# Ledger of designs, part 310: VH-VL binders against q96il0

Target 1, 167 residues: q96il0
Amino acid sequence: APERGAERRDTAPSGVSRFCPPRKSCHDWIGPPDKYSNLRPVHFYIPENESPLEQKLRKLRQETQEWNQQFWANQNLTFSKEKEEFIHSRLKTKGLGLRTESGQKATLNAEEMADFYKEFLSKNFQKHMYYNRDWYKRNFAITFFMGKVALERIWNKLKQKQKKRSN
Below, E stands for the ipSAE of ESMFold2; O stands for the ipSAE of OpenDDE; V2 stands for 0.75 times the mean of E and O plus 0.25 times the DockQ between their complexes.

## First folded at step 11 (VH-VL; framework fv_ebrasodebart)

Design E7 (at its last look DockQ between E and O 0.20; V2 from the best seeds 0.00; counts 0 for: placed apart)
Fold by ESMFold2, look of step 11:
Structure E7 (fold): chain C 167 residues (1-167), chain A 120 residues (1-120), chain B 108 residues (1-108)
Amino acid sequence: as target 1 above (167 residues)
Amino acid sequence: QIQLVQSGAEVKKPGASVKVSCKASGYTFTEYYISWVRQAPGQGLEWMGWISAYEGYTNYAQKLQGRVTMTTDTSTSTAYMELRSLRSDDTAVYYCARDQSYLPRGHDYWGQGTLVTVSS
Amino acid sequence: QAVLTQPPSVSVSPGQTASITCSGDKLGDRFAYWYQQKPGQSPVLVMYEDSERPSGIPERFSASNSGNTATLTISGTQAMDEADYYCQAWRSSTAYVVFGGGTKLTVL
């Protein structure tokens, strides 16, 4: 299952990291957080004899992960943009400048920032409801294909054992 | 039952803008992205961008960034594509096509196309 | 940027099998789609998710996608199949759609 991003995450990078995956892995593995979405990507294992059904499942999981990363990357940018706009609007209403006398960015207190968080959640409620709908529909489809792959693997193991015993 | 009906043909001068509409019916509008694809006379299909019907999240073709704006109106189930600073090489048939937001079904329904002619 | 290469034309006799290729780097790692466009008409989806056929598309249409190549196959080709055919791939890393250049299928 991929990690779900949160709308309140800090989207600013804290630094640069280099990811170096293992040379050969027999398992899916999880990489470092994506710079823009803050989600950790899954790097999918591709077995040497991947069946058409296994390939379809992998493509479905990969596309769902990328869809999720794009959604949360956009939401993180929107959150940051609207946060700055809210701060500037409230400072303007109070007759204050965008910078303090020391030249640093002016901010709002915690009580005032709570108003932003409430407004942001309310404004984005329908968008997140539709995102959740699509997330569940995508995961339902993936789970269905996981079941089909599991059944296919059981059948292949049974056929393999029957051939060994018949020889 | 599913239909994408586009606005009529337009003739524009270079430097003007055009806004093409695409009215959807017969399905849940918020479950689909709308792609815009154009086709110059005698040429192939050129993807312009897509928009999510429920959020208005957009992705534009790199060559068109800065000149194109895509919007939706969920209350009327209508998508819009505006192309600004028109040039003669923007003469094309402009299509809208839907693409499901949660399954990779491709562009299963297309509008009838809107001819936009840019002439001096 | 990513390019999907198709032959500009393919000719086939009626009743024979037509094959239209679509080539791109590691195209088999993504879903491929196929569209038919007849003169003066909008494109019509004829194959999706590599090899799935929409309702209403005849069984003589089939497709595959592996490695660097997706292939649309029309068996028992009929005169009504004469059209332009476009492949399409989704490029999720750049969040955009790519169409091939198109192939004109001629039925002689």
Scores: ipSAE 0.597, ipTM 0.820, lowest interface PAE 1.2, mean pLDDT 84
Fold by ESMFold2-Fast, scan of step 14:
Structure E7 (fold): chain C 167 residues (1-167), chain A 120 residues (1-120), chain B 108 residues (1-108)
Amino acid sequence: as target 1 above (167 residues)
Amino acid sequence: QIQLVQSGAEVKKPGASVKVSCKASGYTFTEYYISWVRQAPGQGLEWMGWISAYEGYTNYAQKLQGRVTMTTDTSTSTAYMELRSLRSDDTAVYYCARDQSYLPRGHDYWGQGTLVTVSS
Amino acid sequence: QAVLTQPPSVSVSPGQTASITCSGDKLGDRFAYWYQQKPGQSPVLVMYEDSERPSGIPERFSASNSGNTATLTISGTQAMDEADYYCQAWRSSTAYVVFGGGTKLTVL
């Protein structure tokens, strides 16, 4: 049931489920934008000798990415749904049909749509404030663990230098 | 202190609906998700869904999709779970539990549970 | 479909180490959580983020999570530890909470 696109789309259509990370990569990599959130997923490289602290940081970053993707997917769906409901309501008030004579979706002019955007932004102001709060807290946690990982790596290098001198 | 206090036990007939409340106190309500988890007599924990207290977004277990609705009232720091079209196999203790919205830390506080009995 | 598999029961003698496993595909790529439930009571979080212990939980509780298996370990098991234990994880793409089937720990 999805529209068939060009050869590129047939091979790798947009969406996380079609993303395949490069083989032999020793680094994180970024995939194509998710269809619903429009955010690019990051696939994290897992070193063979990953420490418990490094594992915790990776899991924290992965969960934060999933939280962020889910928030924006829901926000985009809510926006689209409320926009369509607003347009339908206004067209009904004007006594107009939902489709033009050519069969295309009937639309409102920019001035009328400004009312919807103002209402949507006002209605969602508090939600976006809370999102920013949580985004800040999640990034603080990630930064904190990144610092701990950096200190662990410095300590391990110092420990290795001591062992090399003691052999 | 942090508390989640649930409404009292309910006895319902098949086909009826039940709405359980969960009043939170002692913490910033909008910083946490509220999960609803049920437990049939002698059985394990079954996750029903969660709601973000500030976003209002919900994720429901596929088995319950279409029968369950979760809501919150941030002015009273209360979460609600409504289950419709009740069946005898919906007889269970229903729990609310919190988990941090900015970072999942596990369900660290649970309500006392609400027994919902569905019988003809 | 994400499924977390636990043994239905584990028995230990007082003072022995109890080990409760929780298995799921690539579970080690997720945070695992553990809950204790005593008869007639609400569940209590005993371990979070794989190996972290909440304030008030005795140090004899520890946990690990790697590969496909998370493990809850109770050292020097006491009669008061007799309970049902449940593992839990978050599912990535759906933001589901998934519980294991539970393990009844009996201290003989």
Scores: ipSAE 0.479, ipTM 0.748, lowest interface PAE 1.9, mean pLDDT 83
Fold by OpenDDE, look of step 12:
Structure E7 (fold): chain C 167 residues (1-167), chain A 120 residues (1-120), chain B 108 residues (1-108)
Amino acid sequence: as target 1 above (167 residues)
Amino acid sequence: QIQLVQSGAEVKKPGASVKVSCKASGYTFTEYYISWVRQAPGQGLEWMGWISAYEGYTNYAQKLQGRVTMTTDTSTSTAYMELRSLRSDDTAVYYCARDQSYLPRGHDYWGQGTLVTVSS
Amino acid sequence: QAVLTQPPSVSVSPGQTASITCSGDKLGDRFAYWYQQKPGQSPVLVMYEDSERPSGIPERFSASNSGNTATLTISGTQAMDEADYYCQAWRSSTAYVVFGGGTKLTVL
């Protein structure tokens, strides 16, 4: 009985970039592109007197970023895997080896790869639709809390001005 | 209505394996992750791992690496958790839970639990 | 492993306010979730994203976060609120889910 090779199910790369900005930074930092998602992570600045609303906004932004990172990391992994499988399958069907005579990795022509891309997009269409839907929801939520934070800041400034006039 | 229905209670000997099923209904199965959580008698909740229902990507707790395998069948909207090399300390109620999409967020729906007893 | 720390037990009289804390590293950067578990039952989500209530959860349940401490507050605690409560978060670096040790709420 052929030992069914334990298909090493690739663990989703926990690809949170370890980019740490300088401790004294007073602004958001953008890191290099993540190796899995190819998205540039943002390190969000944390104010010393962060309000609960500001904290919630920051958490929403952070979570949305992580969601994006995870989604695209997974998509890229899936794409790469399926692409490789497609190439191998097609080469096998053609009676070709996985390597050329020069030792290079054998590849398919642009037309054959176009079929792969079409199939991949078709297969993942629903997933992308769900992604887009959730992307909008998240961004609307973020925008909403941005508005709340802005209002809170205005209100706090007004209170401070009133207190200064009363003294 | 969203439901997660788990398989029935299991009694196993040490060294054996158990496979618990979790059938999901009332939502699009492939849009969500499934987490597995266990609870030993009188103990707290212990996260075991999660699986993407669509891609089948998994992330297992370090303690269970090599012994646990999570799988999904999208055609039946069923998640499976297999635990191998069972020990007495694996005696617990095992829960499947739905996570939010694409991230291991909070678990909004839970299975009824499956008691797995490991006894000599 | 990031550990979420909860008090093992909290006792309150009916009508009083119960507060259950959950402390953990970087909890100020992540949302906390809260679960209620009654004996012989599955956990039920009672709070999500630090302070949001699922549908069907009474308004007497609230949650807040301050720094690395999340707090579940039950105002006007009732006998039916007697249960184990667990906080939960996840780690961005590993994508691990982490539960607190649980808090037994007793209504005296």
Scores: ipSAE 0.708, ipTM 0.883, lowest interface PAE 0.8, mean pLDDT 90
ESMFold2 (binder alone), look of step 11: mean pLDDT 90; pTM 0.933
OpenDDE, look of step 11: ipSAE 0.657; ipTM 0.859
ESMFold2, look of step 12: ipSAE 0.573; ipTM 0.800
ESMFold2 (binder alone), look of step 12: mean pLDDT 90; pTM 0.934

Design E8 (at its last look DockQ between E and O 0.27; V2 from the best seeds 0.53)
Fold by ESMFold2, look of step 11:
Structure E8 (fold): chain C 167 residues (1-167), chain A 120 residues (1-120), chain B 108 residues (1-108)
Amino acid sequence: as target 1 above (167 residues)
Amino acid sequence: QIQLVQSGAEVKKPGASVKVSCKASGYTFTEYYISWVRQAPGQGLEWMGWISAYEGYTNYAQKLQGRVTMTTDTSTSTAYMELRSLRSDDTAVYYCARDQSYLPKGHDYWGQGTLVTVSS
Amino acid sequence: QAVLTQPPSVSVSPGQTASITCSGDKLGDRFAYWYQQKPGQSPVLVMYEDSERPSGIPERFSASNSGNTATLTISGTQAMDEADYYCQAWRSSTYYVVFGGGTKLTVL
């Protein structure tokens, strides 16, 4: 028999709300958005008697989730860094300081910020095209294995039906 | 024909830096991560880090944080690994290897290796 | 960084079955990979995704991964199989590649 997956013993104190994954779930479940990637992680159920094909599917889904989380976490950091660099560069070009006369952080108007968004999209277009390529390739493979698992389960049900009718 | 061709052997003094190149050909460079793996004389394989060819993002082995920099040049399909503040125990053969970016099929092609000798 | 433990050496007679283990905490929750390295040569991928065999690798190579242990099995071992063998996996919490220490397979 397969061992249960290791579950983190996370229990919130009384009177304080906290996300607590179910320990006895027999299904996958979706957690809250990750702080850095803004993506919701899937927490995969590990069946007691997981077949080799089911294990491969689960591992592929876990790997794809980690890849996706990492990509978007990195893209969010890049966006923040390039936004500040753009603002700094444009203020310098205009002959303005990084702070207003009142000491507040200087910013650009909406028209000027639109230039940043256009530039950011243009600079990152190629990265997003390759990301989409990999996303589709990964999800095609996962869908293919989901189909294989579904057929395996149907076959096992047919074998069980034959066992119940005869030897 | 898929190939990863690395730069030639180097002899360095302690405290110097080394930059090894890895030129890829025969495949779509942006579909793969490039891992760097080193092997000290008579020792096993030690993973140093990887770089995503299309994102330029890196993950480095904890032991090497702060001493290693990996880059790529997509116009030449070339990956680079720079190791700073060299020590005598950095003497090793340095390999580049590819790993598919959309499915983790393992390191299916390796460069020929680059011997870096750190000696006074 | 996670640790993958391999026996330093394994000896077998020609024609017998060689078994090389790789142990790591919950290794069966990740894909395991195996590499062969002959003296003076670059490593060669011989098994991937726990049990898949690349084109060109003989059918006598097989592998499994369950619990804390991955195993590379070579049936009908030949003199040409004499090499160092390394397992590889990922370390989930930091997303790093980890290699085992290597196993020298000797065919006597």
Scores: ipSAE 0.548, ipTM 0.792, lowest interface PAE 1.5, mean pLDDT 84
Fold by OpenDDE, look of step 11:
Formats: C-alpha cells, structure tokens, sequence
Structure E8 (fold): chain C 167 residues (1-167), chain A 120 residues (1-120), chain B 108 residues (1-108)
C-alpha cells in the first residue's frame, strides 16, 4: 500500500480575505478572488434585528462558502503539485533538464499534458462526484431557507401594516 | 448501523508512544472526516485534531503539534491516532468521532473510547 | 484561543426546565453543537446547527442562539437527563474544533 505520506497541510493560510468591508455597510460585499481557491469571498451583512431564520440562513451561506473555498483551494494545490511532479518526471525520462538552454522553465507539449489532465480527472472523479452531490444539498438547503426568510419578511410587513391601520 | 469501534485500553510508560485504532462501519468511510477527542479523568472534552479519510489531510491542535500523527487506511475503513512522548497528563480516554467532509462540524457518531494510562 | 464558556453546574427539580448557556467570541457566526455525556459513556450529539435535533433525541431537548450565546433547553427535565453537557463549535480561520468546559446538570 503506497504510504500516502501525511502531507502536512501547511496551515491553510488563514485566507481570511484581508478585505474588511466598511463596518457601516448594509450590504453583502464581494472580495477579490482568493489566491488559493480563486473564488471571490462574500462578506455577509448582519442586520441589527436579525431573526433566528435570517441568522440560520447567514450561517448556512457562510459555511457553504467556506466549504467551497477549502475544497477548491485543496484541489488547486493538489493539481499544481501533481502537474509539477508529472512535468519533472516526464522531462527526466526524456533526459531533459528542468530548464532550457535559454534558462526558461522547460515544459511539455500539449499532447503530453493531455495525458496528465486525463489521468488527473480520472483519479479525482469520485471526489468531484461527492463535491457535486454536497453542492446540490447545500444549495437546496440555502434556497429553502431563503424562501422561509422571504415569507417571514412578508408576514412581518403585513403585521406592521395592520397595526398602523388599527391606530 | 453506523459504528466506530476502537482498540482496547493501553498502559504505557512516560516517553513511550501509543497508537489507537478506530474502525468505521455502516457508511462510506471516504466521505467523512475523523476527529480525535480526549478526556482526562474528571475533566472536559479536548479536541486533538481531525483527518480527512479520502485525502489524508490532517489538522492538529496546537498543543499536540509534533507529538500526534493521524492516519487512515481506506481499504479497512480504519483511522489511527499515534501520540508520542507520552506524559502523565496524557492519561485520558481517547475518542474517535465522525465529522462531515471538509468542515469540522458536529460529531454525530463516537467510538466507545480507549483508556490510555501513562504511569511510571 | 477563543474559549466557549459554560456554567460549571446547573441544578433543577424534576419536571422543571433546565437551561444551559454557552458563550463565545463569534459564536453568532458559527453553528453550535451540544453533547450529552453520562458517566462512563461516550458523548452523544443532542443538538446540531444551533437548533436541530438528531433522530432519537426527545422533543424536550431544544436549543437556540442569540448573538454570541447558545442555549440548550431541557423542558420537563427527568432524572435520566442528569449528565454532563458540552457545547462545541469550530473556527473558520484554523478549522479547529472547540469545546466548552462542560456543565454538570443535576436533577434534585
């Protein structure tokens, strides 16, 4: 059994997007793409009178975002590492150095890289299936709670209108 | 039925190492993380770390960095936790617990616990 | 390290309502989980995602969150509910799991 070396997850750089929205913002803010996941983080607005349903929705959205960030950060790191290893291995097999005579990083041709992509996709197929399944489940839950929050807001508006008519 | 079955009690001397196993059944092992939690006698729960069953990614509590190693064997659906350089204050019941993928959510299933006693 | 703070003990009479609080920095941004542990047993998940109840947990168990405080509520407390209760959350920056100090519930 190949000793899957416990690759020390370098502490996932606390990719807390250093993007701090203005404290007085009444809107969700979209940050720049994360350097590892390439996903844009969203900073969710917290209303002063957040209902329990609104809080739950916010937490679900935040958790789902963090889930996505972590998944794609890991996938991109794994992809980059395996790609580099593949290139190095193939160059070595060809008796080529890691650098060209001009000092540039040696690369493989498109056909050779196609083999890498095919192998990488095949190897990670199951992982992507699990991701897709969980993605749908999470988004379904979020959509469901969005509906609940919308209904709650409508109901609260109606109650306020009735109270104003009674006074 | 989902079960986590841990290895038996261990008695170790100070400076020794212990390796505890946790065999999972009743679910797809590679879809979940395994967390390790310990509890000293009469004390609260202390999180030690987690491992992703599929990728083998690990995250250890800062207090245990350098002394703890978590591993998985996907062929046997078994998680392992090794603690090195044992001290008297490492005497505890050690639990494995199931956690969801990629995020350390709540632990819905727990092992029965493994008592590790460190005595001179 | 952000610590989840629980009262060390809570005492209730049979049939009364027990409330156990868990307070922590940024707990309003994260889901809280609750565990029951009886002497000599493994912890059991009794509440998840602030207010969701696992299958097999009695309806007398409920939980809520307000700001940075999570609360476990046991209505109509029974002698069998005497146990240690732990809250738990996780940190987004480190992906560390954090437990509260635990609360001993005594049914008098």
Amino acid sequence: as target 1 above (167 residues)
Amino acid sequence: QIQLVQSGAEVKKPGASVKVSCKASGYTFTEYYISWVRQAPGQGLEWMGWISAYEGYTNYAQKLQGRVTMTTDTSTSTAYMELRSLRSDDTAVYYCARDQSYLPKGHDYWGQGTLVTVSS
Amino acid sequence: QAVLTQPPSVSVSPGQTASITCSGDKLGDRFAYWYQQKPGQSPVLVMYEDSERPSGIPERFSASNSGNTATLTISGTQAMDEADYYCQAWRSSTYYVVFGGGTKLTVL
Scores: ipSAE 0.695, ipTM 0.875, lowest interface PAE 0.7, mean pLDDT 90
ESMFold2 (binder alone), look of step 11: mean pLDDT 90; pTM 0.930

Design E9 (at its last look DockQ between E and O 0.33; V2 from the best seeds 0.00; counts 0 for: pae E 2.6 > 2)
Fold by OpenDDE, look of step 11:
Structure E9 (fold): chain C 167 residues (1-167), chain A 120 residues (1-120), chain B 108 residues (1-108)
Amino acid sequence: as target 1 above (167 residues)
Amino acid sequence: QIQLVQSGAEVKKPGASVKVSCKASGYTFTEYYISWVRQAPGQGLEWMGWISAYEGFTNYAQKLQGRVTMTTDTSTSTAYMELRSLRSDDTAVYYCARDQSYLPKGHDYWGQGTLVTVSS
Amino acid sequence: QAVLTQPPSVSVSPGQTASITCSGDKLGDRFAYWYQQKPGQSPVLVMYEDSERPSGIPERFSASNSGNTATLTISGTQAMDEADYYCQAWSSSTRYVVFGGGTKLTVL
C-alpha cells in the first residue's frame, strides 16, 4: 500500500500585522496592505475615557477586521496553492517542464487559466456566500452599536450643558 | 440540535499514541472551527489547538508542537485529535468544542469529553 | 503567552450576589467568554463577548468588562450555581485560546 505521504497541512498564516502606530496617536491609523490578505489594517484609537459602549464597538470593529484579514489570507493562500497545482498538472499532462528553455517559469495560456478561474469560483461559491452573510451580520451589528454610541454622546453633552446652566 | 459526540475512554502506555474522534451534527460542519481542550484531574482547562473544518488549517499550542495532529473528515463531519509520545501528565479528559468561523473566539458547544489514562 | 488570572475560590450565601473577576493585559482589546463547569460535566458557555448571554442561561447571570478586567456576576445565587467558572479570551497575533485558572464558586 503506497504510504499516503502525510500531506503537510499548512499552518494558518498568522495575521500578525506588524504595523504599530506611534504611542501618542490620538487618531485611527491605516497600515500598509497585509502581505497575506492584501487588506490595509486599521489601528483603532483608544480614548482615555472610553465608555463601555465605545469599548464594545471598538472590539466589534477590531474583531470584524481580524475576521476579514483571516478570511482573505486563507482565500489567497488557497488560491495560490490551487493555481500552482493546476499549472503543474496541466504542464505535466502536456509533457512540458516547469521551466522554459530560457529558464523562466512555464505558464499556461489565457484560455487554460480561464478554466482554472471558473473551477475555482465554482468550488468556492458556497464559501463566498457564507462570507457575505457573515459580513452583513457583522456590519449590521457595528452600525447598531455606532448608533448607540452616538446617542450616548448626545445624552452626555446634554447633561453637561444642564450642569453648566445650574451652576 | 447541535451535538458533538466523542469517542470512548482510552487507556494507553507511556510512549504510545491516542486518537480521539469528535462527530459533529446539527449544523454545517465546514462553517466552523473545532478546538481541542484538555483537563487533567482536579486541574483547569488547557487549550490544545484548533482546526478549520473547511481548509484544514491548524494551530497548536506551543507546548504540544510536534506531538499533536488535528484532522477533519468533511464527508463524515468528524474531527480527530492524535496525541503522540504519551506521558503520565497527559492523563486528562479531552474535549472537542465548536468555534466560530475564521476566529477562535469562544466555544459555544462542547463534546461530552474523552478520558485518556496513561499508565505503566 | 497571555495569562488570565482568576481568584481560586469565591464563597457566597444563597440569595447573595457572587462576583468572579478575570484579569489579563489584553482584555481591554479582546472579548471575554465565561464557562460554567459542574463536577463530571463538560463546560457550558454562560457569557460571550464580554456581556452577551446565550439562550437558556438565566438572567441572574451577567458580565461586564472594565479596562483589563472582566467580571462575571451572579445575582440571587442559588445552590445549583455551585461550580467551577472559567474565563477565556484569544490572541489576535498567535490565534491562541487562553483560559483563566478557574474559580470555584461555593454556595454556603
Scores: ipSAE 0.747, ipTM 0.901, lowest interface PAE 0.7, mean pLDDT 90
Fold by ESMFold2, look of step 11:
Structure E9 (fold): chain C 167 residues (1-167), chain A 120 residues (1-120), chain B 108 residues (1-108)
Amino acid sequence: as target 1 above (167 residues)
Amino acid sequence: QIQLVQSGAEVKKPGASVKVSCKASGYTFTEYYISWVRQAPGQGLEWMGWISAYEGFTNYAQKLQGRVTMTTDTSTSTAYMELRSLRSDDTAVYYCARDQSYLPKGHDYWGQGTLVTVSS
Amino acid sequence: QAVLTQPPSVSVSPGQTASITCSGDKLGDRFAYWYQQKPGQSPVLVMYEDSERPSGIPERFSASNSGNTATLTISGTQAMDEADYYCQAWSSSTRYVVFGGGTKLTVL
């Protein structure tokens, strides 16, 4: 893969989309797939009168999205790198060049590629187990704070009804 | 009891390498990032990088890119930081610190620090 | 890269309220953290997630984070609060930790 510094400079960081939402949107936005993670980022709306609790929920959701995008970006990069290394190693063992006579990258047959996929899955099984654990814990925390925000909003509507009766 | 215990002080010549260890105990090692932070005499905290204990992924401070390597050994709950091509301005106390990987709560536990002195 | 700016020093009398600021571009969009470091010791986390206090940290410590500025506030400042204070920000997507330059709190 071409890893030139200048082209790398123009690429948005992991978890950040090139898409620009409307300036005064009152809603969250879903952007295009991130180049590295293949996940669609949510661009969170920041209300004018955001309460401290609402702010903490938004920051937690944003941080969790960034964490998730970073994990899959890293896994995708690792997969691609290890796949190339596996193909290179197997071709070298066979005494074959990295390119065919036509200049194309040499490949391996399906059985040999199945060996790579099995090895990759086995090597990364523990990482995915820990990712799933952390995803569950993050979703529980987010859901809990969503409940707290919902209760806060109910309380504020009750205060607004009391204020209307005094007008 | 949560502890991060670092290896002892080191004296090195310019151009050498140093490898500092950080042994964690009293918590689930794979739930935390390990950051490395250094502090030159009389100066502030300088973040060097971190490593994810379960992913093995690292990010290094730009200033140190190419000179630093961070690793972990999950079987011993130990993190390592190696700084190569040492210079006199690398003289500092080197700290390891943890931060929760799934819900960051800041660096709540720090090692005791490892003094690395680089002099000719 | 991101820069967090703190005043080099803050001086207060015992019993007064100390205020230490930390400025950074859009810092209020990220969680801010605060550390206390006394001479010869490792840093100690004193505030996390903008305004949360770890167990064991006195209630006289409080913090806020909005816009470009996070603020650590110590009410009823005591001589034992004399230390260096560092703010910190973190982003999981960039995975960079940024510390402020530090503020020396002097209690007369």
Scores: ipSAE 0.409, ipTM 0.725, lowest interface PAE 2.6, mean pLDDT 83
ESMFold2 (binder alone), look of step 11: mean pLDDT 90; pTM 0.929

